# Designs tried in a protein design chat: miniprotein binders against q8wwc4. Part 2

Target 1, 195 residues: q8wwc4
Amino acid sequence: STEEKPQQHQKTKMIVLGFSNPINWVRTRIKAFLIWAYFDKEFSITEFSEGAKQAFAHVSKLLSQCKFDLLEELVAKEVLHALKEKVTSLPDNHKNALAANIDEIVFTSTGDISIYYDEKGRKFVNILMCFWYLTSANIPSETLRGASVFQVKLGNQNVETKQLLSASYEFQREFTQGVKPDWTIARIEHSKLLE

## First folded at step 2 (miniprotein)

Design FA1
Fold by ESMFold2-Fast, scan of step 2:
Structure FA1 (fold): chain B 195 residues (1-195), chain A 82 residues (1-82)
Amino acid sequence: as target 1 above (195 residues)
Amino acid sequence: SKEVAIIVEGLSEEQLKKIAEEAKKIAEKYGLEVYFLYDPETGTLVIIIEGDPEKVKEAVEEIKKILEKLGAEVFVYVEEGS
């Protein structure tokens, strides 16, 4: 966690009030502890989540602009190959909807955390991050799965209609001795735009 | 200048509508901008409150108290970013 004074930290604060799921919360805490205890003493799920949020905002904008060359170090090669085909075929309004501004991300949650070894003894951690964000991109209602979006504004202001979309990015890091400690995006799920 | 999102899940549509109405009244009381997003498929209500940081904080606390009174299993999760 951060020990920096609140006044010194440029923070976007988000408060989530929702139905509790103590089993998922406990599982996330246990897996985060295991990563800290056995793989990386400097690992913090809070710091990871902040970095993942920044990565999501950055990567989603590059995808929306079809700047795939700039994604080669951030996204796994096979994933990027598949994304090139899917994203390039999208209409401009759908491409625009892929992009999330950091200040329009309304909720971030940690999904599944996977810790595993392959047949060669390489050590991997995959963390699925789910992002909920607002977009002003005009996506036809038939493209959205049952979503009902309404905005209630107070006073005589211009009516801005925004849609709430979600995207899940899976981050992977190899902890094998001698490997760079870099997180790579191993999966991008966007059920409304990419499938 | 400050924006806070409150995401409410696990309540009935009728309860979510009541929460939205109460949040609107609270935001109006403090002269804050308020926006509501509802996804009927997931049963998720997002309440976005924007304005003066001090007033936003007070409005959020009042909304939290209303959710606690409904007796739903609710948790508060605070995320910080840049």
Scores: ipSAE 0.000, ipTM 0.220, lowest interface PAE 11.3, mean pLDDT 69

Design FA10
Fold by ESMFold2-Fast, scan of step 2:
Structure FA10 (fold): chain B 195 residues (1-195), chain A 82 residues (1-82)
Amino acid sequence: as target 1 above (195 residues)
Amino acid sequence: SKEVLIYVEGLSEEQLKKIAEEAKKIAEKYGLEVTFEYDPETGTLTILIEGDPEKVKEAVEEIKKILEKLGADVEVFVEEGS
């Protein structure tokens, strides 16, 4: 019987794989095609994603070091103002945990892609990117809800204890003809370190 | 290299331990690196597998079959992008 529930086990597992989500893949491809077809023939979601990973690694490192002046060209002014107060208040170990090395970014997810026009007829695209990364920063398990991380040795490699964190960055670009093709970070969220 | 994250919830600690042991054996068979994270408050196991893309894919399929055999509701989420 297909309606029959397990007699003693309502167990769920959720597998999150770095392959391809058919529904999100189709939606992303359609929106990427619309951007290519109607906004910019040189746009590529694959190239954007690689650039976003680089930007995340770079921006997160500058945030961890409180080098806010170097972020003025990369992060929207109002966002940077709010982040400056939050980040400077963090303990050093939490600041260090904000930084993601490019080699330690485990998984990247492309979220919502928004295409819109403003009141002056300018064209904008916003792309939400979510990153999962490993950190060697010493953060108390209480902050991470008692999570424990360990690595299994393969061969003679030295094993480090690392913790898995996630952050969401929203990128915005103006596609109006004659405007420089610069991406700006319009939103940064980090549920474990930033409030 | 390729990285894959497997998130597992709703299983007993004994079952999660068995899954971790099997994942370790599979990773060793394919020469892959594997990292485990266990949260006792939520009963959650996270498995991170890294290495050669083809070998990672094969290892993940074997782990998925083990999880399905244990009666799990499996959700697959992937990112589009290189």
Scores: ipSAE 0.006, ipTM 0.176, lowest interface PAE 9.9, mean pLDDT 69

Design FA2
Fold by ESMFold2-Fast, scan of step 2:
Structure FA2 (fold): chain B 195 residues (1-195), chain A 82 residues (1-82)
Amino acid sequence: as target 1 above (195 residues)
Amino acid sequence: SKEVVIIVEGLSEEQLKKIAEEAKKIAEKYGLEVWFTYDPETGTLAIFIEGDPEKVKEAVEEIKKILEKLGADVWVLVEEGS
């Protein structure tokens, strides 16, 4: 650093202290082991989760900006077609609420991991990732369609309040020999914004 | 000032509302700012607490003990400096 006092530029970080359901944690570790053992020796659920978090931040911003052409390589065609119709119809405040900054993603959780073969013997892995993120977008918490949300604030009126939102992205990769080792988003769920 | 977010899942809506009320009482007891959001569709409650670092720590530990006793899935997010 060329700064006289580099410590003054230190950014605060969020620490997650988790005590999650141990049965779900064990199941995730077992399925991750099976992927490593039988499909890909380089697979790591920890590295995958970090990559998925970055993909979520990137994709959600492009969706909020209606930049669908840039999503064609990242999101399954049929999913993107449905999202284009739903997102375009959202008011601007709801579109803004879709976007998650990487620094505002407060928690990630691995949901279901599916390992399966299709009728032609192609091998697939689907990993559901659930993200909790904070948004400053001005959306009515108590009037979100399909959900009633309450928010109570006490204290300084000048302090910015943020709403916690969740989104679930399902990532799919084909492990059939000779296929590109690329992850594609096969499902996007946002119960409050995307019906 | 220290800001902490407590995310709670795995409890019924009625249990989460009672937890929010209890968290509010605990935060007020320590003179802390508190606000929260709850989504009944997902069953997720987020509790935001801000104030003096030592008081926030004590409030969080009291809330965490209540949540652990109820078998809730809990994540506590804390801002950290270097």
Scores: ipSAE 0.006, ipTM 0.251, lowest interface PAE 9.8, mean pLDDT 71

Design FA3
Fold by ESMFold2-Fast, scan of step 2:
Parts: structure tokens; C-alpha cells; sequence
Structure FA3 (fold): chain B 195 residues (1-195), chain A 82 residues (1-82)
């Protein structure tokens, strides 16, 4: 699709919306409606996104501190085993960069939402969340090349630069009758730090 | 206060730097806070502007006109409140 970007060769259309992405938002709302209608009458994608943001801040901090025992109830076992090896091998400055402070998460996007049943009728929902956050961790610019943020405040010509990182966390919940309504992190991706 | 995110695609890195500098000057003119986020893998620049709703509206319109003149692909996200 390298040659397929027709909109970039035509007059730019600007869309002003009270949400992140119109096409993705519509698809997300339809799937959220299906979850609400058929699985859980109390489900809200807005409340889920806020909760996921809190979970990301909490889990990323625990990962940066190598407190893997505290993550056993929050992160899928197979995922945690893989993360333990990768995170433990990171330099301290890279470990510090894994942690996102809630106030420094500047952008959140809802990615793919998967709704499915297995062969035994168990019901699952997976929601992929992408978080963009600022870090003051001291990582060489060459290692995180091209990722930078400039902040300008009122009456302040002193520019403080923080590095911008992104991480994708996939949350899974089983909606089968009798199962605890707990979200588990089934996938963590961090291209700059966890390869 | 009001927060607006302007997502810019389809411009070179050099053009994006010029847009960031212009947006910085516009934000300073209106007394607004501005943050620039650049993703080199997608070639996307995100401009986040925060402050007084009326001033944010004026600043956004100035930035949109500059981006439209350059033929950039843009999306504007608007949120009210904290």
C-alpha cells in the first residue's frame, strides 16, 4: 500500500472529534455494545480505558522494580516468564524507562478488540491498549533515536525535553458464568525497551 | 481548561520541525501550554495544546491553516475538562 495513500495527494480533510479515531472509535463502540448487550450490562469502554491506564501505570512500575511476584495475579504466567528474563537483563536506566507515571501518559489509544468463544463455550474478550508516555529516564538519544518531546510553558523559553515511549498492553477477561470478572494482561510489547 | 490534540501525517521530518516551531510560537502568543510528540516509525507528529478554551480554539485554527496549506493529513481531537 506504499503507493495507495490517495488522501495524502488530495486536499487535506480535517475532522474535529471528541474522541481519538473515528473509524476505530465506531468499531470499538460496536464491540463495546456487543460486550454490554450479551456479556456484561455494566461494561463501559470509557471506564475500561481509565482502568487500563491505571493498570499500565501500576504494572509498568512493578516491572521496572523487578517485583515479579506481585505481578503473578495481574499478568498471564507465560507472559510473565518471558518478561522476567528480558527485564532482569536490562540496564537500570532502561528498567526505569519502563515505568510510566499516570500523569505523564500523554496519549491512549484502543487498538484491536477480540470477542470469541472456544470449543467449550467459554467466552473471552481481549482488548489491546496503546499508551504513549513521557520519561525522564537517562537513556542515550541514539538508543531511542527520533523519540523526543518538547514542552513550552507560559512565559517560559526554557525547553525541557523528555523522551517519548510507547507500550502496548493486551487485556483479557473471561465472561463465562462462574468465572471471576478479572482482567489479566495477556501481552506486553515495548519496541524500544523489550525489543 | 481545554485540551486539543492535532495529529499530523504526510510531511517530512524537516517540515514537521518547522510546524512544531510555528506551533510553539502560536502557543506562546496565546499563553498556552504545548507539547510535541514525534513518532519516527510512522512519521507522525502530535501537537497537544492546553489552556483557555477560546484561545485554544484560535491557536488550533491558525495551526490547521498552516497544515492545510502544506497538504498535510490531519486529525483534530477535542476534549473539554481536566
Amino acid sequence: as target 1 above (195 residues)
Amino acid sequence: SKEVSIVVEGLSEEQLKKIAEEAKKIAEKYGLEVFFIYDPETGTLIILIEGDPEKVKEAVEEIKKILEKLGAEVIVWVEEGS
Scores: ipSAE 0.000, ipTM 0.257, lowest interface PAE 11.0, mean pLDDT 70

Design FA4
Fold by ESMFold2-Fast, scan of step 2:
Structure FA4 (fold): chain B 195 residues (1-195), chain A 82 residues (1-82)
Amino acid sequence: as target 1 above (195 residues)
Amino acid sequence: SKEVAIFVEGLSEEQLKKIAEEAKKIAEKYGLEVLFEYDPETGTLLIMIEGDPEKVKEAVEEIKKILEKLGAEVLVFVEEGS
């Protein structure tokens, strides 16, 4: 044959994530609709999730570098105070494992959405986001109970060995009339690295 | 029960619809709950399967075989102890 077949690089991917407990996707969609209907007509859970993913990548990197002053506007004061003590006491390899690059976040799951009013009638929404990400940080297997080690191969590229970790960040916004529409991180949980 | 989320990308909308139809048949065969969501901006199909852990595992393997025949790169991440 005289025809050269063009090299077509097709990247068809199938990513599988398994969980012990069911994710209440339908319930999350209903609560997102209630936020849209009654609090903010411009609210989109899809846009929020993308923003939360960016915030997670940014905040986790600052935590890993112990740049707590830069987190004062992003993380609740009481939460940041507790994190400062825990993070500074971590070994450098554990600090490095806290940081998630945006490209290494495998899955983002929306957990519980809480809509509530305080005793003064202030309106709050809390959204729990769970992130699953890959890290190349060198952490002993015994230190990471529940972590899985994966070999990632992309087409004909070299095999890269990484560990899968998860972190949960809770985002809070006040919807009271006249308040700025800013999200603040009200809780950070990392069962493998942060007690 | 166990829940698994499967993301499929790199295929046409028509091919993804066929994958969704096959996944639905597989889920029904094993008596599993199944949900689908398609994002036209990213071209990504989300398949969520929930039910008995052993049946979910079998369903995922059948879907994996279909996608591997299409030349898909398969990445599997599972919570420890699941």
Scores: ipSAE 0.092, ipTM 0.694, lowest interface PAE 4.8, mean pLDDT 72

Design FA5
Fold by ESMFold2-Fast, scan of step 2:
Structure FA5 (fold): chain B 195 residues (1-195), chain A 82 residues (1-82)
Amino acid sequence: as target 1 above (195 residues)
Amino acid sequence: SKEVGILVEGLSEEQLKKIAEEAKKIAEKYGLEVYFVYDPETGTLAIIIEGDPEKVKEAVEEIKKILEKLGAKVYVIVEEGS
């Protein structure tokens, strides 16, 4: 479906930083405390965010290269099936734009955190992560409602023009006793490339 | 009116505070509006300047020169086509 993304109300020509949304920050900290207190004493939202950023860089690169077999352990089966169809049909320049180098991720923000139990008492946590990153891929203007970004390597006078894109990845983990402590990507959204 | 964002990384909190104060003075000199957004998780400061396009361009270049002296990593965001 074409439902609104977690990045609703964010302007593509500007990055809205997490500091500007104190209500979301407070909610995130409270939910992180609950995960620590009741699910996993070693859980840290800061460490999770760093790991999620690495996972985003890795998964987005594999997607751009259509290496779907390597994603089977990282992405939920149903999500991967849908992504395979969408990504395979993209032009090469759009495929290249999916990939985010770790050094080109400008902002990372935590969206919604969901903590829930199913009817059988299984414990789940879903964490939505939003990433803003730069790409050198040449995407036509009519395809993007974004802004041109100039990355200045100060000290060498070089200016490289890149486009600013955003993607949202939802991570899920089951905390039920005896279940492996692995995070799985349960949702990937990219309004510019995967709509 | 034109709006331009300058993203600054690689500076300490004390340096970011000083650059924000300098950027405010520069914006005032050119009669521009300026606001700041800071992300403590990434250590990134966003300097958003809005106003007359010609004056915005001059202010952005002046701020970039200051950041170059500090060794900062800088991104400048402009509207599509500009």
Scores: ipSAE 0.000, ipTM 0.188, lowest interface PAE 13.4, mean pLDDT 71

Design FA6
Fold by ESMFold2-Fast, scan of step 2:
Structure FA6 (fold): chain B 195 residues (1-195), chain A 82 residues (1-82)
Amino acid sequence: as target 1 above (195 residues)
Amino acid sequence: SKEVTIAVLGLSEEQLKKIAEEAKKIAEKYGLEVEFWYDPETGILIITIEGDPEKVKEAVEEIKKILEKLGAFVYVEVEEGS
């Protein structure tokens, strides 16, 4: 009812996270600087994070719909093979819970950043991105071990309950000269749905 | 084990109740609806406030100051109505 009156009503989400861990923040910034300094002068961790958020929304929807053919360019071959088996076996409500709408992604965090060279001198960067998102999919709380979601409501309106889920996507790019400068998803983890 | 390092606010149940009560009083003061989502596993608290834009803005700032006093990092996301 409130959203039917856009001039009068606004919805605002406040996501309370712990204090910034200055050590983890510094480590991430140093590694982002090294990527910028030695690999890609156009690299920005902020822009990467926004792109990763968009990729997560897109890829998660395709996974939920079992459109694996459309993921062949976005997800590493071995990862996609494993995901086909796991996702196809999921109940429809669990498949729906894999999908994150861009507007329902409530928090994005950069995990580990790995920079390495192989024996052939090929250059790789892996960036782990962690996403917290809301889902309207009806997943019984008993099947979500360790998930204690509390809802405290004010007012008389009926609202749909949403559950907070997290997923981790690892993005990889090869910086070797002559290689296509595309990010590929090298790992997808969803502890509640894919383990 | 996963190599994920994320700083989150680990609230006790008593602290969560106090925050919920305080935010409820602020919402009532402005005539707004407020909802709370807390996951003790991740330590993340989500507060959703809905109503008149000017009143929402004032309530959000007031609640944010309370949370900042507790040393919390607060991310605010505004969703515009259709």
Scores: ipSAE 0.154, ipTM 0.689, lowest interface PAE 3.0, mean pLDDT 72

Design FA7
Fold by ESMFold2-Fast, scan of step 2:
Structure FA7 (fold): chain B 195 residues (1-195), chain A 82 residues (1-82)
Amino acid sequence: as target 1 above (195 residues)
Amino acid sequence: SKAVLITVEGLSEEQLKKIAEEAKKIAEKYGLYVLFEYDPETGTLTIVIIGDPEKVKEAVEEIKKILEKLGAKVEVFVYEGS
């Protein structure tokens, strides 16, 4: 193996390597138990992951359509402000590539889980979710030289060519007494489209 | 769903291209998704295979046999997910 540091354009490889290894899987289960034990007896990482996929599909579609007003209750204010600038500047094919259909999400992994208190004593849990999804949007790419491509069988021997993209969404919930039990998106990363 | 990442080193660009083509055929045979990334600076080909766990296991073993015959340096990472 060559001992060269990963480059920024290889961020999708880093997501797979960094978030779903066996050690991280064990840590995720332990932290999920701690959330259940100390914050929410009804918390389930499996149910959360299913809900996160639905949220990703919904939010990514709204982003692709520049419906930012509908995102104000779903995405943190500072994150939404930055996204408005970046998304609005994208060409239409790139905007379309942001949207993930729920049926085209081929892999989901749970990354880091953070449990912390802020300076005001508010209690937070942040869960990073990484999604791999297929898109038919026309984005320039190469197969062997820093590009992602899939060929999908349709069962009846038809083959469609689609591109594989990845996005990382960080979900945050406040567990402070008296606060509504809602998840908000505190970070969105998309190496191919938003950087 | 399961994802497996295979990194391949020690082969020429022409050999890596042939391996990518064979990996595509194997993935198609099993109904799996496959991703390729090539780093020309390190000469590393990364193959990512995603799909049904049992099918991924079969495809990965078939790909590994091809790589072993070519004397490639291979590293495999397995990821669980939904």
Scores: ipSAE 0.013, ipTM 0.400, lowest interface PAE 7.6, mean pLDDT 73

Design FA8
Fold by ESMFold2-Fast, scan of step 2:
Structure FA8 (fold): chain B 195 residues (1-195), chain A 82 residues (1-82)
Amino acid sequence: as target 1 above (195 residues)
Amino acid sequence: SKEVAIWVEGLSEEQLKKIAEEAKKIAEKYGLEVEFEYDPETGTLVIYIEGDPEKVKEAVEEIKKILEKLGAEVTVLVEEGS
């Protein structure tokens, strides 16, 4: 015993959510609230985003080094299989551009949050994270259409020229009772480097 | 544009399916976007309605009347602006 029972709603309630951004922000907040209310009282979208940023930096580095064996518990099997073929076929300069250092991630955005129910009654939550990061990799500007070139000052030191790239990682967690509360990467997209 | 989520509990799967069908018809009547999320473990249906604020309010009131007749437990999540 000692398990906390979910709070019952006795009557119709109206919860008003403040907004500062367009409709997609409201939808994200509502879904995050529902995850907190019904699945995991310790869930925080802000804390999740920080963890996802760390995971992105780690996973992208391992991909750039073709260390696929170390990704088996972090990335879904079918996704990892597809990535092995795509990444190994990349030129070395493109492989290097896949890697994002934590300090070079300049923007992070939470995209779609979806609750997935399968035929077996297993419940999944998928959160799409979009990362914008700077890279010093030597990639010709002609091959990176839409990439922005920035000059970055490192304190009082030399100015470095870097390119801005983006990647989208989808994180999935199963909320079925008795399942480990681990996030797995279920999708990786990089329009400039991975098809 | 305004978005409202209607969280419905305390009904059978068959009743929730019927409510989803009715909510879809009401949304179509008012020219609104509608999406649903159903959780069979908790027996919860969430109805998302989006569009013109005035039309959303009318659609939500109509759906509430249906839910009241069925004795459902309802939580409404509303965005705030102006």
Scores: ipSAE 0.033, ipTM 0.559, lowest interface PAE 5.8, mean pLDDT 73

Design FA9
Fold by ESMFold2-Fast, scan of step 2:
Structure FA9 (fold): chain B 195 residues (1-195), chain A 82 residues (1-82)
Amino acid sequence: as target 1 above (195 residues)
Amino acid sequence: SKEVVIVVEGLSEEQLKKIAEEAKKIAEKYGLEVIFEYDPETGTLFIAIEGDPEKVKEAVEEIKKILEKLGAEVVVWVEEGS
């Protein structure tokens, strides 16, 4: 989320997500330590995750609006080219479903962290972030395989139907000496909308 | 094997520890692997349970009942994969 007022009253929430492939938090924590120890003493996986969440909200909205020119600095060129073709062909309701409001992101998970060197000795870190978010976009249920549909009360007991979707964004940064510490989105996956 | 992640928010650290203990007992009862991770920054507990799909489903339902008794509102159930 961006800056928000502190919650004075909060009901307990439970979110259940099923995976075919295990997510290993111990391995993630070890790799985060290795990045801190050997690449960047300022690195924090918690801080990174909050920034990634904000980036996801921003990038997903630009994608939904087909504002690809504004994404050139944030998304790898080859990835953006492929996304432009896929997103442009989506119906408007599907495009709207790509956009995640920061306040509607219900769960964020750090997936695989990859640390590697290329043949020239350049240092790279790729961090896969998985986001689960709510959308009020009007998408038929048969289009959303495995998606949960539920009703949310908004103020004055109004009821709004929302669906839960997930998207995975892979962030890459080069840690080679003298390179700007910028994260670039190297992959975007949305199995329900961008298959 | 099937893995399910339960994310719990809005409980005190003391309540989250109690939930983790109960979830561990339930997982052991069904012969399942269980992993816990707590994020003190957000006050969030992650419970990952892995094993036989039918047993995972039963364990998750028992954990949901415990959380509901503590006033937790179950927001979402979703399965990733075709």
Scores: ipSAE 0.014, ipTM 0.471, lowest interface PAE 7.6, mean pLDDT 72

Design FE1
Fold by ESMFold2-Fast, scan of step 2:
Structure FE1 (fold): chain B 195 residues (1-195), chain A 82 residues (1-82)
Amino acid sequence: as target 1 above (195 residues)
Amino acid sequence: SKEVTIKVEGLSEEQLLKILEEAWKIAEKYGVKVTIEVDPETGTLRIYIEGDPEKVKEAVEEIKKILEKLGAKVEVKVEEGS
């Protein structure tokens, strides 16, 4: 006879990975003050972070779709050249996992802020942004070892399995007098997908 | 490492979202790993905190204070994960 098996009960699940560096937080605030005081009186780290979040969502989607021509004004030429080879070689499910929906970005942290001058006296600021986001891309757990998993069930709907990934984008702007105040992405790191 | 489990029931959707927001901040503040299981239909929440014993203890005290402020009845269990 046919034996009835018990159904699996499904529940919402979320994993959060934390890190703390109080010294880095203090340094970040001091450097942000220096940018405001000496370079741009309108600079706000909070407003920048919101803009960076939008840029991350936009750029990551274009990368996942291999629309590299549309990234030429947003990403540094040398960085984009290296990414073209790495991204195009990825399986489609890994490409899809690169894309972050703005609504799925769970939290954002500001990393190091670097202020420097080159040999020609040009003034630069680099801000490292770390984003944690959820993806519904089907990537085997073994491939994403150590990645956080988020699982949601609502009423009679099927369980949505989402994985929590992180990516670090470094934004650069030139503050030299007379230069356009445009931010360019100077580095993209994704330890699970782009190493 | 040390692992602590916190269970709470009967929370509204608004209370669940506030607790999730605070959990992200606590994870970052103390550098601990936080796993949350939530059933929004029943308002049941389970929080697993793992990391350095001293930091886990501080994180547990802070999240417990937040839950008590929201009027939640909490159950705490300690398990050493290795």
Scores: ipSAE 0.000, ipTM 0.108, lowest interface PAE 18.2, mean pLDDT 70

Design FE2
Fold by ESMFold2-Fast, scan of step 2:
Order: structure tokens, then C-alpha cells, then sequence
Structure FE2 (fold): chain B 195 residues (1-195), chain A 82 residues (1-82)
């Protein structure tokens, strides 16, 4: 009817979803074309993205379980060393929140693509992949405060609470002649869980 | 920057959730910030979009077309930021 004074509604459930500053889609297409044209005629950004999504689901699960030995062939050694200390120090609920179930990945985007040569003349391509996924892990709202997060509280009976989190994984492949064409994870960022 | 609020009523909770995710995708495409709030007692979803004025306008129009196609009650309010 008219305006009311603010009151706390303990029964009321709210859905909060936030996101900021997305990536330039056009630049991604141009760089993917350059990879195809100059490095690998069989490269497909669409197939890469699907593979990266699978890798994210697998690697994030192993990280959440502290199975670092199984990550030695998938993650760069220096990155894995840093992650061991950070992940091991996390509370169990934060560890659980690192894991993304493949079916709970709601959005995937290709970020920056870097094409470069190192000081030894080795050719590299780095592709940053950003994943948005739902988690049922119980993370206190104060831990996630000040960032764009999806918090879902459905129904009066608290049937299920899911939070939307994002993680960025950078994939690297060496294109130097004679090197095996394997992708490794060169960077993992999770602004809410891994500082 | 420009700030716009889209208020949505007349859809089921599942439909509103799907709309929120679609709006997130649209905001991501245009380089915009989007925030949502939902009141289950009134069945009202509010979509807050912020960023470059021209991009906000395009995103709002895309979201409105989706909502109007679904027969939702839609109110759009242009707000000034801080």
C-alpha cells in the first residue's frame, strides 16, 4: 500500500548474484585465429574450451582433496608448490568450495590469450579461462563480503544454499618444434579462496 | 557510469532464476557489472546493471526483450550512482 520502515525478515530468503568487468570477446577470436594460422592447424578454441572445462573440474577436485601428487603432470611445478601451502591452510569448507562439479559450471569464458617467445626461443601460448560454478560448500557470508558472488537461498525451509564462485585457470602449451603438444596449468586464481 | 534497475514480477522462481543467469551472461558480454536481489515473499526480482552508458542501454534492451516475450511485468528505473 505505502512505504514501510525497514524490518528484518528472518524468514525471507534472498538471491544475490554479482559480477564485474568482463573480457573482450573480439580479441579472443583474433588470437585464436593466430594460434590456428601460425602454430597449430588442428587447434580449435571451441574444443579447447570444452577440454579446459573438463580439466578445471578434475584439477579443482584434486586440489580440494589435497591430492597434490596427482597434479604434478597437470600443473606447473612452481605453481603447485605455492598452491600446496595455500590450500592445505584452508578450512575444510573452503577446500570443498574449490571443487567444481562439471554439471555445476554455469558459465565459461575465454580470457586473455598470450603468444610469446621466451629467452631461449621457445614458443608458448597461454590461454586464460574463467569459470563460474555453483557450490554447496558452507562459506560464511563475511568471508565472501566485498566481492561479486552469487548467493542463493531458496524457499522458506532452506532446502539448499548454493553460492556462485569464479576461478581463473591459465593453460600453457609449448609449440617449439619437437616438443610434445601438452597443455599444463600455469596459473590458478581464486580471489575468494586463494589470495 | 550509468546505473539501471530492472524490476521483474509475474514469473515463477525457476523462470526468474533463469532470467538472472541470462542477464549475467548479457552483462558479461557488454563489460558491465550486474547484481540481483530476489524477494520470495513478493516474487520480485531486481536486476541492477552498471557501467558504460551505451553498453548499459544495449544490455537493458536485450533483457527487456526476453522478459516481455515471457509476459513478465517489467519496470525500468534509471538511477544515479555515487
Amino acid sequence: as target 1 above (195 residues)
Amino acid sequence: SKEVTIKVEGLSEEQLFKIALEALKIAYKYGLTVTFTYDPETGTLRIYIEGDPEKVKEAVEEIKKILEKLGAKVEVKVEEGS
Scores: ipSAE 0.000, ipTM 0.190, lowest interface PAE 12.0, mean pLDDT 69

Design FE3
Fold by ESMFold2-Fast, scan of step 2:
Structure FE3 (fold): chain B 195 residues (1-195), chain A 82 residues (1-82)
Amino acid sequence: as target 1 above (195 residues)
Amino acid sequence: SKEVTIKVEGLSLEQLWKIAEEAIKIAEKYGLRVVFEYDPETGTLRIYIEGDPEKVKEAVEEIKKILEKLGAKVEVKVEEGS
């Protein structure tokens, strides 16, 4: 019988959002199996999702800091060029809100998986990932079209108030023979911050 | 100003967060403030809605109907607003 370890006196309660579509879940699993079976025997959607969460946390911080040179190996050139113009024009509070700490990502969802060949016979897989994360950045309610506030309590006191935001990152990998097995971010959408 | 607390029990974690999403949309539609508090020990979600009394009433009824369709245990508590 396992002994119960002493728990910490302070407990943080947080809000977690889980959006799932059963039909989409089945499609995602089938497409993940096809990637494994025909493209990469080492592929796992669970492993990919954890890696994508890490990439989102890293990339979003670099974007918030306008460190675009460090994103050249992670984000498609055309996408990075467009983001550079949009992000640099944002107020500092909006820039700060782009950044997601790994510990503040409350939910991840796998969206559409696309498997296709281009006109030159190159093989691609695109996986859309949606992330919900908490931010302490002070964004006016008017900008968010409503006061949706999530409170994180430490112990019995209301210590911290955070806002819930979402972002969608599309990851692409080329499976053409002889190409490096690198994932690249091919699209970034943030409806509240990147209009 | 009117403040209402909706306590939700008896749903899976996935269903609770689906309800949170719908509550956010409803609150935005009516221009209301909404605050969520989740207790992972008990699986209880509390939804705090505050704003114009007439709009709060309409939002609460809409949320309550969704919760009842899912078979949730729902408790609604009205607090005196300032």
Scores: ipSAE 0.000, ipTM 0.231, lowest interface PAE 11.6, mean pLDDT 70

